VHH binders against G2/M phase-specific E3 ubiquitin-protein ligase (G2E3). Designs and how they scored, part 5

Target 1, 328 residues: G2/M phase-specific E3 ubiquitin-protein ligase (G2E3), of Homo sapiens (Human) (q7l622r371to698)
Amino acid sequence: IWNSALDAFRNRNFNPSYAIEVAYVIENDNFGSEHPGSKQEFLSLLMQHLENSSLFEGSLSKNLSLNSQALKENLYYEAGKMLAISLVHGGPSPGFFSKTLFNCLVYGPENTQPILDDVSDFDVAQIIIRINTATTVADLKSIINECYNYLELIGCLRLITTLSDKYMLVKDILGYHVIQRVHTPFESFKQGLKTLGVLEKIQAYPEAFCSILCHKPESLSAKILSELFTVHTLPDVKALGFWNSYLQAVEDGKSTTTMEDILIFATGCSSIPPAGFKPTPSIECLHVDFPVGNKCNNCLAIPITNTYKEFQENMDFTIRNTLRLEKE

## First folded at step 1 (VHH)

Design c3 (framework vhh_7n9e_1)
Fold by ESMFold2-Fast, scan of step 1:
Structure c3 (fold): chain B 328 residues (1-328), chain A 125 residues (1-125)
Amino acid sequence: as target 1 above (328 residues)
Amino acid sequence: DVQLVESGGGLVQAGGSLRLSCAASGFTFSSYAMYWGRQAPGKGREWVSGISGSGGSTAYASSVKGRFTISRDNAKNTLYLQMNNLKPEDTALYYCARGSPEFYKLLESGYFDYWGQGTQVTVSS
């Protein structure tokens, strides 16, 4: 299917509106009724092939890869063109774009802030997690010295004077890894998406196209997060009561914090991996004013407070403030 | 239409005090967390302090904790930063920033969705 589609879409003798008919005829001739019997089945298989190709990285929510061979063969452009033609001809909702990739297409890379979940490279993700979990300037400097060669290579070295410098460092690493590293694939893919005016429509109607293009993770609920986090032995009953009330408030939209925000704060991930977390997420109750997310251990420390109002305010402020500073 | 205007900066000697103000307009001030940041020459922007919409929760960078106090007057749409026991290392351009609404978090080119032009603080030794 991929080869038949490439041949058809590269043919300059046909305008884009007819490329799908040519690809479908070629595929049907080669495989008969064994492969897609209908135009819609052909488009479904083509989109599945595209989603699972080396052009994209990530398990469920995908960003563009940096594949030198694919760049040389202009495959990112062809992928954008195929996607555009499929959308115009009533193909399936792709549903695999990261929100970061989508926002880069709609609002531009300069107005897009990638998150840890966008990083599929294990080593890069570990560097970011370690930087985020540094609690002293000395720890932060130690981590930077260990990954000095990497930070120098990607141009992200900066003077570290205070612990809050870690947030700008993480922002620089995310910006390089998710946006700058794949700049050439992105521009090529974007040009392909201009086929039949599709990119213009995506930019004009972003809410509608986000629903079609972007991956929708399984909705996180209070029940799901409550069951995800195992409670350490000898829990504080009142604090756990407040935790469960807080999850319900977040689910009901009574908090500025989302279920995703809580999960990112505790684990660095916006969704539960298919294989689950390693180590298993846990919750502990501490005599502190503000919660602490230990992403290395997937552990959330919640404060022991006298009132629920104080609990919610401290949870909301710390989680939102920490995540926003990580994007800074 | 959102405007943030800082004032109260200046030249002070080490050990001195300054009170910064930020006048906010064009939005419902009490609905947003507010922040103070600073930038010294040759360094990136550094978070200094933050305060929740109600004023009930505050947070501080370790370098200023115990010396600086953030506060707000929601009736006057004004954010404050009381700076005590100032050090030469506190020399920077100080700016007020509004926390981003949730729906804009992926559209931001950073933590701040709006920030002021800043007010210069210079601490002599």
Scores: ipSAE 0.000, ipTM 0.103, lowest interface PAE 23.7, mean pLDDT 79

Design c4 (framework vhh_7ocj_1)
Fold by ESMFold2-Fast, scan of step 1:
Parts: structure tokens; C-alpha cells; sequence
Structure c4 (fold): chain B 328 residues (1-328), chain A 124 residues (1-124)
């Protein structure tokens, strides 16, 4: 079906400005059988093929790949064009873009900060994790020496004088791997998305288009998060009551915080890994003003407060401000 | 469009006082926590003070007892009263609005929840 679609979209008589003609060409060219499907069925199959093609990488939330053959064949441009035409003609919500890819399209690569979840290469992800978990300058320098050849290859070698230098190193690696490495495919894809003015509309109405284009992890519920965190011995009954009430408020949309925000704050992950977390997530009640997320231990410290209102305000404030500052 | 405009910065002698104001527009002010951050040359940006939608406050260790954060919901304004200023308080002061996760993820930049900043210089 992909080859038939490529031929149709590359046809010199194909005109995306004429919806009737586009629908006719797509149906006639792609459904070569005596029993052709609907336009919507064709677009659905095309989008499924595109999502699973070599043009994108990642399991569920996808970024562009670097495929030399696809680049030579102008396939990134054709993909952008197909996606734009599908959106205009009532095709399915793609729902597979990473937020990073989406933000590169809307705000530009220079204003986009990739995250660990954007790295589909296991070895690169492990290097980033090791750098992030370094607790001493000596440990950090040891890790850098071990992956020296890789860092030299990608141009990310830098002088390390303090432990905080690890943040800039990680930023450099993420920037190279997710953004600079795929620059040419990205520019080609972006040009294709200009078809029928679609890119301009995405940039004008980002909230609406993100709901259509971006991958949404399966909804986390209050029950799922409540069961995910094990409680340390000698719990504060009132604080745990407020925690359960808070999860319910988040689920009911009565909080500005999402379930994903809570999970990221405690673990650094927006979804539960298939194999579960190591170590097992835990919750503890502390005489502190604001919650603390210890991502190395997957431990969430919740404050002991006198009122639920204070609990919710302090949870909402800290989770959002912490997640925001981590991307500076 | 979120707009935060700081005012009230300037040059002051050690031991003096300044009052910073941040005029907010483009969002439902009363629903968001507001904060003041500062950044001195060669230092990381640090939290000076924060105030929740309900009025609860928090202060950075070196400003406790000297600075007071407050908000006027009817005026869409957050304030920072700075007393007993020292040379170490010299920095650019930024007004910040609490971001939703969606806003932060989609913008990937601080410009939507940060004002342009106002310079505070304490002499002597």
C-alpha cells in the first residue's frame, strides 16, 4: 500500500487544493482491488504504515529517524505531505508524535529541549542515565573516560570542573542525538507539512493540534498510582488520607497537576515501565513544608499538613515548579 | 498570551528598601501561584519568595525576615517588599507564574512564565 500511495502522491496530476480530485485519485490509485474501501479507510491504513515506517523511531512516542536511503528518495517530504493531506481530508488522528518533535515544528529546534524518553537508542540512553546519576566529580570523570570515544564522535567533550557540569553535558548529548543528528530529515518533513497550509495552522493552534498529533500515554488513574506506591512503616494516617484525596482530585480535574506530573516528580518517568520500577516506588510522610521527589529511589515524600487545602496547594506548587526548573 | 511586567527595581544603598511589582495579564491570576526569582552574575537562578493561590508563602533562606511577598488578586499584581537590603541582594529579579505541565512541555522555554526581569543594585 505504501508503494501505491507514493506513486499517487508523486503523480504530476495530483493537486492537494482540490478535495474531490484528491479523494478520487487516492481511492482509484491505492485500492487496486475490485472492492475498494472508503477514503477514510485508505487514509487510516496510510497513517498506520507511516507510523510504523523507517522514517520514525521510538516505540510509542516517535521522533524522526536518520535513514540515508529515505532521505535520498525524498520520503520525509512525501511523509509530511501525506500527513498534511490526511489531516485536511478527515483522516485519523496520527497520535504518534513525540512532544519534542511537535515542539520543534511549533517553536523551532533552538527553543526545544529533548528529554531522556526521546532517546530510542539503548546505549545512548544508558550513557545519559549514568551521567545524571553521578554524585561526585571523580565518578563523573570516570564515566566520561569510559564513553570518551562516543562523546568525541558526537562533539560533546567538555572540561569537567564541578559536578553541576553534568547537566550541560546531558543537554549537549540530548541536543545532538534528538535534534542535530536528524536536522536534514526534519527540514524535509517540515516542508512537506506546509502542504495546504497545515504547518502554519499547527503553529497557530498548538494546543488543538497536539491533541491530534502527539502520543498520549494510557490514562493513569488514582487507583493505579495509589497501588503503585508502597507505604513505609509507621504512616501518618491523616497525610495518607490527604494523598488519596489528592489523587482523586487530580483524576476529577480539580487540580492543575496531572497523574503524569506526579509520576515524573517521583520517578522521572511519565508512564509505568513494562517491567515496573526498580526500586519499587514508595511514599513516606514527613514533617516538611513541601513534597520531595527522590527520583534515584523512586520515593515520594509528602508533607504532613493541618488541612487538605494546604496539602493540595503545596503539592500543586512544588510539582509544577520542580518539573519546570529541571528543564532550564 | 501570558504577560508579566516587573517594575520597582533600581539603585539603592545598603540598609535601604525597595518594593517590586509584577503586573500580570492573559490568564486567571487568582488561580495560579506566583513567585519571585533572582539571578546574580556568576550564580544560578534562585527562588526568593513564592505565594500560592490561597496565600501561603515561602521564602529563600537568605531573605527570610527581610522580604515579604504579597498579592492583590483584584489588581492582578504580585509584590515583593525588600527591607534591610545588602550588597549580596544585587541581582536581576524575575516574576514567575506557575505553569501547567502542558504549557511547559509545549513551550519548552521560560518566556511564558517569566517576566523580562528588573535590575536591583545595592551599593556600598
Amino acid sequence: as target 1 above (328 residues)
Amino acid sequence: QVQLVESGGGLVQAGGSLRLSCAASGFTFSSYAMGWYRQAPGKQRELVAAITSGGSTRYGDFVKGRFTISRGNAKNTVYLQMNSLSVEDTAVYYCARESTLAEWLYRHGYFDYWGQGTQVTVSS
Scores: ipSAE 0.000, ipTM 0.100, lowest interface PAE 23.5, mean pLDDT 79

Design c5 (framework vhh_7qbe_3)
Fold by ESMFold2-Fast, scan of step 1:
Structure c5 (fold): chain B 328 residues (1-328), chain A 123 residues (1-123)
Amino acid sequence: as target 1 above (328 residues)
Amino acid sequence: QLQLVESGGGLVQAGGSLRLSCTASGRTYAMGWFRQGPGKEREFVASISGSGGSTYYADSVKGRFTISRDNAKNTLYLQMNSLKSEDTAVYYCAAGSSPYEIFKELTSEYDYWGKGTRVTVSS
């Protein structure tokens, strides 16, 4: 399928208006099918192959990979072309782009802020998590010393004088890993997507194209988050009551915080992984003024407050300001 | 577990011919030949589908090289004609583990590799 499509699309007489018909005929000729599937079945298989190819990385929500051989063979460009032609000819909704990849296409890489969920490399993700969860300058410097060679290699070494320096360090690592590392594949892919004016349409109608291109994680609800977090030790009944009331308020739109924001604050992820979280997310009630998200342990420490109003204000304030610093 | 063993390399004069063989210790699907010349990166040469019904070639060898297979013998062949000095390289046999179609030019699509056989083309 892919090889048949690639042969058709690389042909001297390439015409986007009939490229799918040509690829379909080549596929049937090459594999000796006397009972070929429909062109819609061909497009579905082609998109499935593309999604699962080494050109993309990630589990369900995918970003571009850096494959030097694929880049040399112009495969990122061909992938963009195939995607564009499939969309025009009524192929399936791809539904596998990360929001980050989509935003890079619409708003540009310079206006896009990657998040931890965009990092499919386990070792890189662990470095970011450790940096984010450092609570002292000494801990932060220790982590940096352990990954010094990596940070030097990617050009992200930075002088650390205060704990707040960790946010810029994380931003640098995310920017390198998700954006800069794959810049050349991205530009090649983007050029392919210009086929039949598709990229221009994506940029003109981002709301519509996001729904067909991007992965749609299961919608988060108060019930889902409530059941996701297990309670540590003997719980503070009042604080847990406020936690459940807060989740309901967020679901009802009575808070500027989203369910996604809460999950990112506690775990670093905007959605629940297919296999679930390791370790299992948990809640701890503490005599503190503001909540704390420990992403290494997927643990959310919630404050014990006298009133719900105080609880909501402190949750909203901390989550908003922490995520703002991490996003920018 | 699966092992690939190349043979047939050697010294040949420009314009000459060589036939490379690669014997697999078991069943294979898509297979390919890759080469690495002095001071160069490993590059795609040719690939063949599991049935042998589809063949693909790099532009630099198209019309001169022919890839084929004998599934009864678990053996892959590369017939090299009209050899040029730029064909000098270590030639590697590669096999994929997927029964489905792969991106034939990507080394990452092939799970099993031989140790290589050296081809030197003298002028």
Scores: ipSAE 0.000, ipTM 0.234, lowest interface PAE 18.1, mean pLDDT 82

Design c6 (framework vhh_sonelokimab_d1)
Fold by ESMFold2-Fast, scan of step 1:
Structure c6 (fold): chain B 328 residues (1-328), chain A 126 residues (1-126)
Amino acid sequence: as target 1 above (328 residues)
Amino acid sequence: DVQLVESGGGLVQPGGSLRLSCAASGFTFSSYAVGWFRQAPGKEREFIGAISWSGGSTYYAVSEKGRFTISRDNSKNTLYLQMNSLRPEDTAVYYCAAPGSRLYELFKTPSEYDYWGQGTLVTVSS
């Protein structure tokens, strides 16, 4: 399938009006099928092949990779072209783009802020998590010294004078890893997407195309999050009761916080990985006013409060403001 | 000047085990992700596995998962490949490799590696 499509799309006499027909015929001739599958089946298999190719990285929500061989063979351009033609000819909704990749296409890379979920490299993700969890300037400087060679290599070394400097450092690392590192693949892919004016349409109608192109995480429910987080020690019964009530309130739309926000606050991820979290997410009850997300250990510390109203207000305030600071 | 030197190859019976070593010099080994490849007679180089500079991440070719384990010792500038339950089809020259420009990435294709060792021959035969 991929080879048939690539041959058709690379042809000197390539015409988008019949490229799908040519690829479909080549595929059927190669297999000698008496009753070939529908063109919709061909396009679905082609898009599935593209999604699972070395051109993209990430488990469910995908960004472009940096594959030297693919870049030399102009495969990022061909991928963009195939995607554009499939969309015009009624192919399936791709549904695998990260929101970050989509925003780069619509608003430009300079106006796009990557998040931890965009980082598929374990070591880079761990560096970011450690920086985010630093509680003192001394801790932060220690972490920087341990990864000094990496930060120097990617050009992200900066003066650290206050603890809040960690947010700009994380922003620099994310910007390099997710955007700058893959700049050449991105420009090539973007040029391919100009086929049949598709990129222009994506940029003109971003809400509609986000629905088609971007990965939508499976809906998180109160039940799913409740079962995801375990309790390791004797819990505060009242605080756990408020936690369960809060999850139900979020599910019912009675909170400004989303299930996704809660998961990001506790783990740094907007969705549950296919293999689950390691370490296992856990809940801890603390005599504090506001919750704490320990992303290094996937631990959520919830406050022990006198009333549910106070609990919900403090949860909403902290989660929303912490995520806002990380995004900025 | 970058140099990679493999050792530990030899003749082993089917079902046996071998541990290969790769001694690195001429570059900051602890800053590089590095990999193992093999080449059987008459075939192209095949990816076996890669390990991040810290040792925190590993990636294996699906066909070798469970039988082969990659590890590293940054204090000794040495990369290892532990091979268990060896089969005649594992007979190949084994190479360690390092990328040129991207120290932190786990690469899977030969073209992404600029530096290669001379190789060490592993023969699995009775």
Scores: ipSAE 0.000, ipTM 0.170, lowest interface PAE 18.6, mean pLDDT 80

Design c7 (framework vhh_7n9e_1)
Fold by ESMFold2-Fast, scan of step 1:
Structure c7 (fold): chain B 328 residues (1-328), chain A 125 residues (1-125)
Amino acid sequence: as target 1 above (328 residues)
Amino acid sequence: DVQLVESGGGLVQAGGSLRLSCAASGFTFSDYAMYWGRQAPGKGREWVSGISSSGGSTAYASSVKGRFTISRDNAKNTLYLQMNNLKPEDTALYYCAKGTSLYDLLTKYGSMDYWGQGTQVTVSS
């Protein structure tokens, strides 16, 4: 399907209104005419192929990759072109763009601030985490010395005089890794998206196109979280009853805490990974006043309380206060 | 796998001293900043002290500055809190915590990744 699409879209006499029909006919000839598919099915398979191609990186929320062979073959341009044509011809909602990639297209790279979630490279993510965890100028300088060659290569070396300089260093690294490193693929992709005026429409109606193009985490429910967390030790029956009542109260909007807040508190993640959590999330009931989130083990310790009101107040207080401090 | 086991708490008279220890296992201790926090009866959690991965930098809550000293032995995977001139207001469950954050590790318990079970400190008047 990819080769048929490439042949049609690369044709010198390319017509955006006709290319989908040409690609569909070529693909149909490859398996024969015994089981004719729809053009909608063709577009769905093409978008699925594109999403899972080497042109993008990330698990669910995707940014552009830096693939030398793809650049040489102008594949980023072709990808933008295929996306534009698919959107105009009623293809499926792609739903895989990172918010960062989308913001670069709408507001420009210079007005876009990447976040740690945009970094799929483990080593780069670890450097950023270590810089953010520095508590003194001496620690910060030590971390910089360890990754000096990397920072020099990417042009992010800066004078460090105060601990607050770590925030600008992190922004520089994120800006390089997520935006500047992929500048050439991005410009090529952007040019492809101009096909049929699609990029101009994305820029004119960003709210509508974000809904179509950007990855949205699956909505969490009380049932989903209840089933996600397992009990490995003898539970306190009353405390587990309060936990289930609390999840229902959160779902019903009767708590200031969200399902995402609970998951972040216990695991550090706002959504369930496609492959699930490793280790499997678990619940422990403890004789403590406030819950404890153990993000390394995906374990949530819930308090044993005499009343549900006390349980909900202690859960809401701890989760809200902990997450507020983490976000600064 | 990550385990933090606190010890050294007990009953002590005002003006006395205690040394708390935290034995860490299941992670590369020398790569992480470590914290001491406490929770007094009927009160929320309070950050007490933090120490960088190398031990080169420390920070303290205003209420304990000058009286408490945080230290670590990376060869033994152990965190310490030397508590001097103890006051009744220091009565609390003391727990150590493993640090990790996208922000400043010294911003209270929101920057803490893993918590120990705690050791009780009671200071009589």
Scores: ipSAE 0.000, ipTM 0.089, lowest interface PAE 22.5, mean pLDDT 79

Design c8 (framework vhh_gefurulimab)
Fold by ESMFold2-Fast, scan of step 1:
Structure c8 (fold): chain B 328 residues (1-328), chain A 126 residues (1-126)
Amino acid sequence: as target 1 above (328 residues)
Amino acid sequence: EVQLVESGGGLVKPGGSLRLSCAASGRTFSSYAAAWFRQAPGKEREFVSAIYSGGSTTYADSVKGRFTISRDNAKNSLYLQMNSLRAEDTAVYYCAAGLSPQEIYDWLKSGSYDYWGQGTLVTVSS
């Protein structure tokens, strides 16, 4: 199907605008030899093939790959063109773009901040995780020494004087791996998406197109999050009661915090991975005023408060302000 | 609204001691993670020490064993006891308070703190 589609789009004297106009007229008046069902079947198979091709990487939420042979054969351009034509012809919602890829198309790469979930390369993800888990400057320098060749190759070597330097280092690695490394494939793909003015429409109506193009995580519920987090050996019954009440309040819309916000705060992920989290998410009850999310260990520390009102206010305030600051 | 006011800065000789205070108005300190940062002339602002609402503390390697952070929640005050002062400790010292950071190590990041004092100058000179 892929080879047949490539041949049709490349070597026919094929005008996409003309073809669409003719197809819409025929479908509106009479069903031609190309029945709507067979067209939809073809587009669905084509989009499935594209989603699972070597041009994209990631499990459910996908970013562009760097495939030298595909780049030489102009396949990233052809992929963008096929997606544009499929969207205009009423093909299936692709639903596989990462939010990061989508934001690069709408707001530009310079205004897009990738996250750990965008990294499908196991070795790169492990380097980032190890850097994030460093607790001393000595540990951080040791990790950097172990991955020195990689950091030098990607141009991310930096002088380390304080532990907080790890945040800039992680930002640099994410920016390189997710955005800069695939710059040429991205520009080619973007040019293909200009077919029939599709890219311009995506940029004009980002909310509508995000719902069509981007991977949508399954709706999170209080029950799902409650079962996701394992309670540590020293539980506080009152604090756990407040945690469960808070999840119900969030589900009922009685908080400005969303289930997704809670998950991001604790794990850095907006959805539960298909294989689940490693390590398993956990809850720890502490005699503190505000919650703490340790994304490296998927651990959420919840406060032991005297009242539920205090618990909810401190949860809402910390989660909202922490997620806002992370955008910086 | 929380306001922080530092005091206790001044001129001190190498090897001397100095105690900085930070008075808070608004919420009590028991509702905050609090920290001390410093900025030397011509340098970036750097982390010195932090204290969590539960009493857990952390220190920059350069001051560990010499400085002690503490607070008195009843007085809404944060303190930094500085012993064995060195010329390298010369800086404007800032009191900071904010939300519990998302990660424990975010205490080291100035951007994690919402409220800041105007600073107090500490000069260590012979």
Scores: ipSAE 0.000, ipTM 0.087, lowest interface PAE 21.3, mean pLDDT 78

Design d1 (framework vhh_7n9e_1)
Fold by ESMFold2-Fast, scan of step 1:
Structure d1 (fold): chain B 328 residues (1-328), chain A 124 residues (1-124)
Amino acid sequence: as target 1 above (328 residues)
Amino acid sequence: DVQLVESGGGLVQAGGSLRLSCAASGFTFSSYAMYWGRQAPGKGREWVSGISGSGGSTAYASSVKGRFTISRDNAKNTLYLQMNNLKPEDTALYYCAKDLYYDSSGYYPHFDYWGQGTQVTVSS
């Protein structure tokens, strides 16, 4: 199916307005005309093949890969072209772009900040997690020394004088890995998307196109988060009651915090990985004023408070402000 | 073409009040979270306050909570910061900022665009 599409789209007599007709005819000739299927079926299979190809990386929310052979064969350009033609001819909503890839297309790579979820490479993700969880300058310098060769290779070595320097280091690693590393594939893909004026429309109507191009994670619910976190120690009945009430308040839109915010605060991830979290997320009740998220072990410490109002205020304040400060 | 124009800064005595405004254009104002940040002489830029696109949720840095109030008028495409009980430590250039992403994640403060800023000087 991919070969039929490539043959049609690479043809010297190529016309993007008729490319689907040509690809569909080639496909039917290869299998015989007995059960030719619909053009919609062809487009669905083509988009499914593209999503699962070596051109993209990530499990559900995908970014571009760096595949040297694919780049040499101009496959990133062909992929952008096929996506554009499919969208114009009523093909399925792709629904697999990361928001980071989408934002690079709409706002430019220089205005796009990747997140840990964009990193599909296990070793790179572990380096970022270790840097982010450093609690002293000495610990941070030790981590940097252990991955010195990698940081030098990617041009992210910087002078460390304070613990807060870790935030800029993480930003640099994310920028390199997710954006700079795939710059050439991205420019090629972007040129392909200009077919039939599609990129121009994406840039003009970003909200509408985000809905059809970007992966929508499974809606996190109070039930899903409640079942995700295991109780670490003997429970404080009142505090766990407030935790469950808080999750329900978040689901009902009665909190400034989102389900994604809670998950990021505890784990660093905005969605549940297909293989689940390792270690398994846990919750503990502490005699503290404010919650604490330990992303290294996926542990959320919730405060023991006298009233639910106090609980919700302290949860909302800490989660919201912690997530904001991580970028500055 | 995003434009943010701050106004309302000036010189004020400790304990005084100022109201900052930010006029926004070039984007659907109600669809984006908006922020106030500041930079004091010899210091890095710090986040001060944020407000969701609808105005339904707000957040404040601990140093200003209870003294500053962020608000917005979506019909006028204007963001406000009411600053009460000002301290010499509040002396800074104050910036209006637009979130890069539509108000859906509340995830990271991805500042897409910064205005030119408005100077606030608090005398002791």
Scores: ipSAE 0.000, ipTM 0.118, lowest interface PAE 21.0, mean pLDDT 79

Design d10 (framework vhh_gefurulimab)
Fold by ESMFold2-Fast, scan of step 1:
Structure d10 (fold): chain B 328 residues (1-328), chain A 124 residues (1-124)
Amino acid sequence: as target 1 above (328 residues)
Amino acid sequence: EVQLVESGGGLVKPGGSLRLSCAASGFTFSSYWAAWFRQAPGKEREFVSAIYSGGSTTYADSVKGRFTISRDNAKNSLYLQMNSLRAEDTAVYYCARDTIFGVVTKGPNYFDYWGQGTLVTVSS
């Protein structure tokens, strides 16, 4: 399907405004199975192929890849063109763009801040997690020394004077890996999306197009998060009561924190992976002032407080400020 | 050197019949979908009918039941039998080769080689 569609769309006589009418669709790339097909069936198969192609990376929420051969063959441009044509001709909602890729298209790469979820490379993700979990300047410098060659290669070496410098370092790594590394594929893809004025429409009506282009994780609930986190032995009954009350308050919209924010704080992920988390997320009750998210272990340390009001204030403050620094 | 040559056009009265032919050369005709398109005065080129090497056919709604497409792979020839002709059928008829192996599309931009066209006039 892909090769046939690619050949057709590359043809100098191709006019994307012409109606698409499909008589037959081939399944399993076997030409012997001809039968009456539909435009909708053809576009659905084409979009499914595109979503699962080497042009995109990520499990459910996808960003552009850096595939040198695909770039040489102008496949990123053709992908953008195919997406635009499919959208205009009533094809399926793609539903696989990362919010980061979408924001790059709408607001520009310079105004877009990638998150850990955008990193599909295991080794790069581990470097970022290690940097984020450093608790002293000495630990941070040790981690930087261990990955020095990588940071030098990507141009992200930075003078470290305080522990908070780790947030700017992570921002630099994310910016390079998710945005700068794929700059040429992105510009090519963006040009393809200009077909039939689609990119201009996406930029004019971002809320509407986000709903059809972007991946939406299964809605998180208080019940889901409560069951996701395993409680460590000898839990504080009062603190766990406050944790459950907090999850209910978040679900009811009585907190500025979202379920997604809590999950990111504890695990670095905005959604539950298809295979689940490894290690299994856990909760630990500690005699601390503020919660701590240990993303390396998927462990959330919640504070033991005297009142629920204090618990909610400390949770909201820490989660909001930690995520703000990671985004900025 | 791919070439398609149409013949059989002419003047015919409403309700009449006409048979168009297209001779293909320079490629393996039997491996491709072949199609007829038409372009009426002052209008864009529109799909009429297409046929695959195995005889599978598809038609535009406006001609279904009146026109019959056929092919002779041994002679590298494509045909269009037009019955119950109407004034609306007046157009230059073009023979075309599809670019999509295993999928036929009805947009003219999916066809990479075209004949010169043959004029069909239906007039009372």
Scores: ipSAE 0.000, ipTM 0.169, lowest interface PAE 15.5, mean pLDDT 80

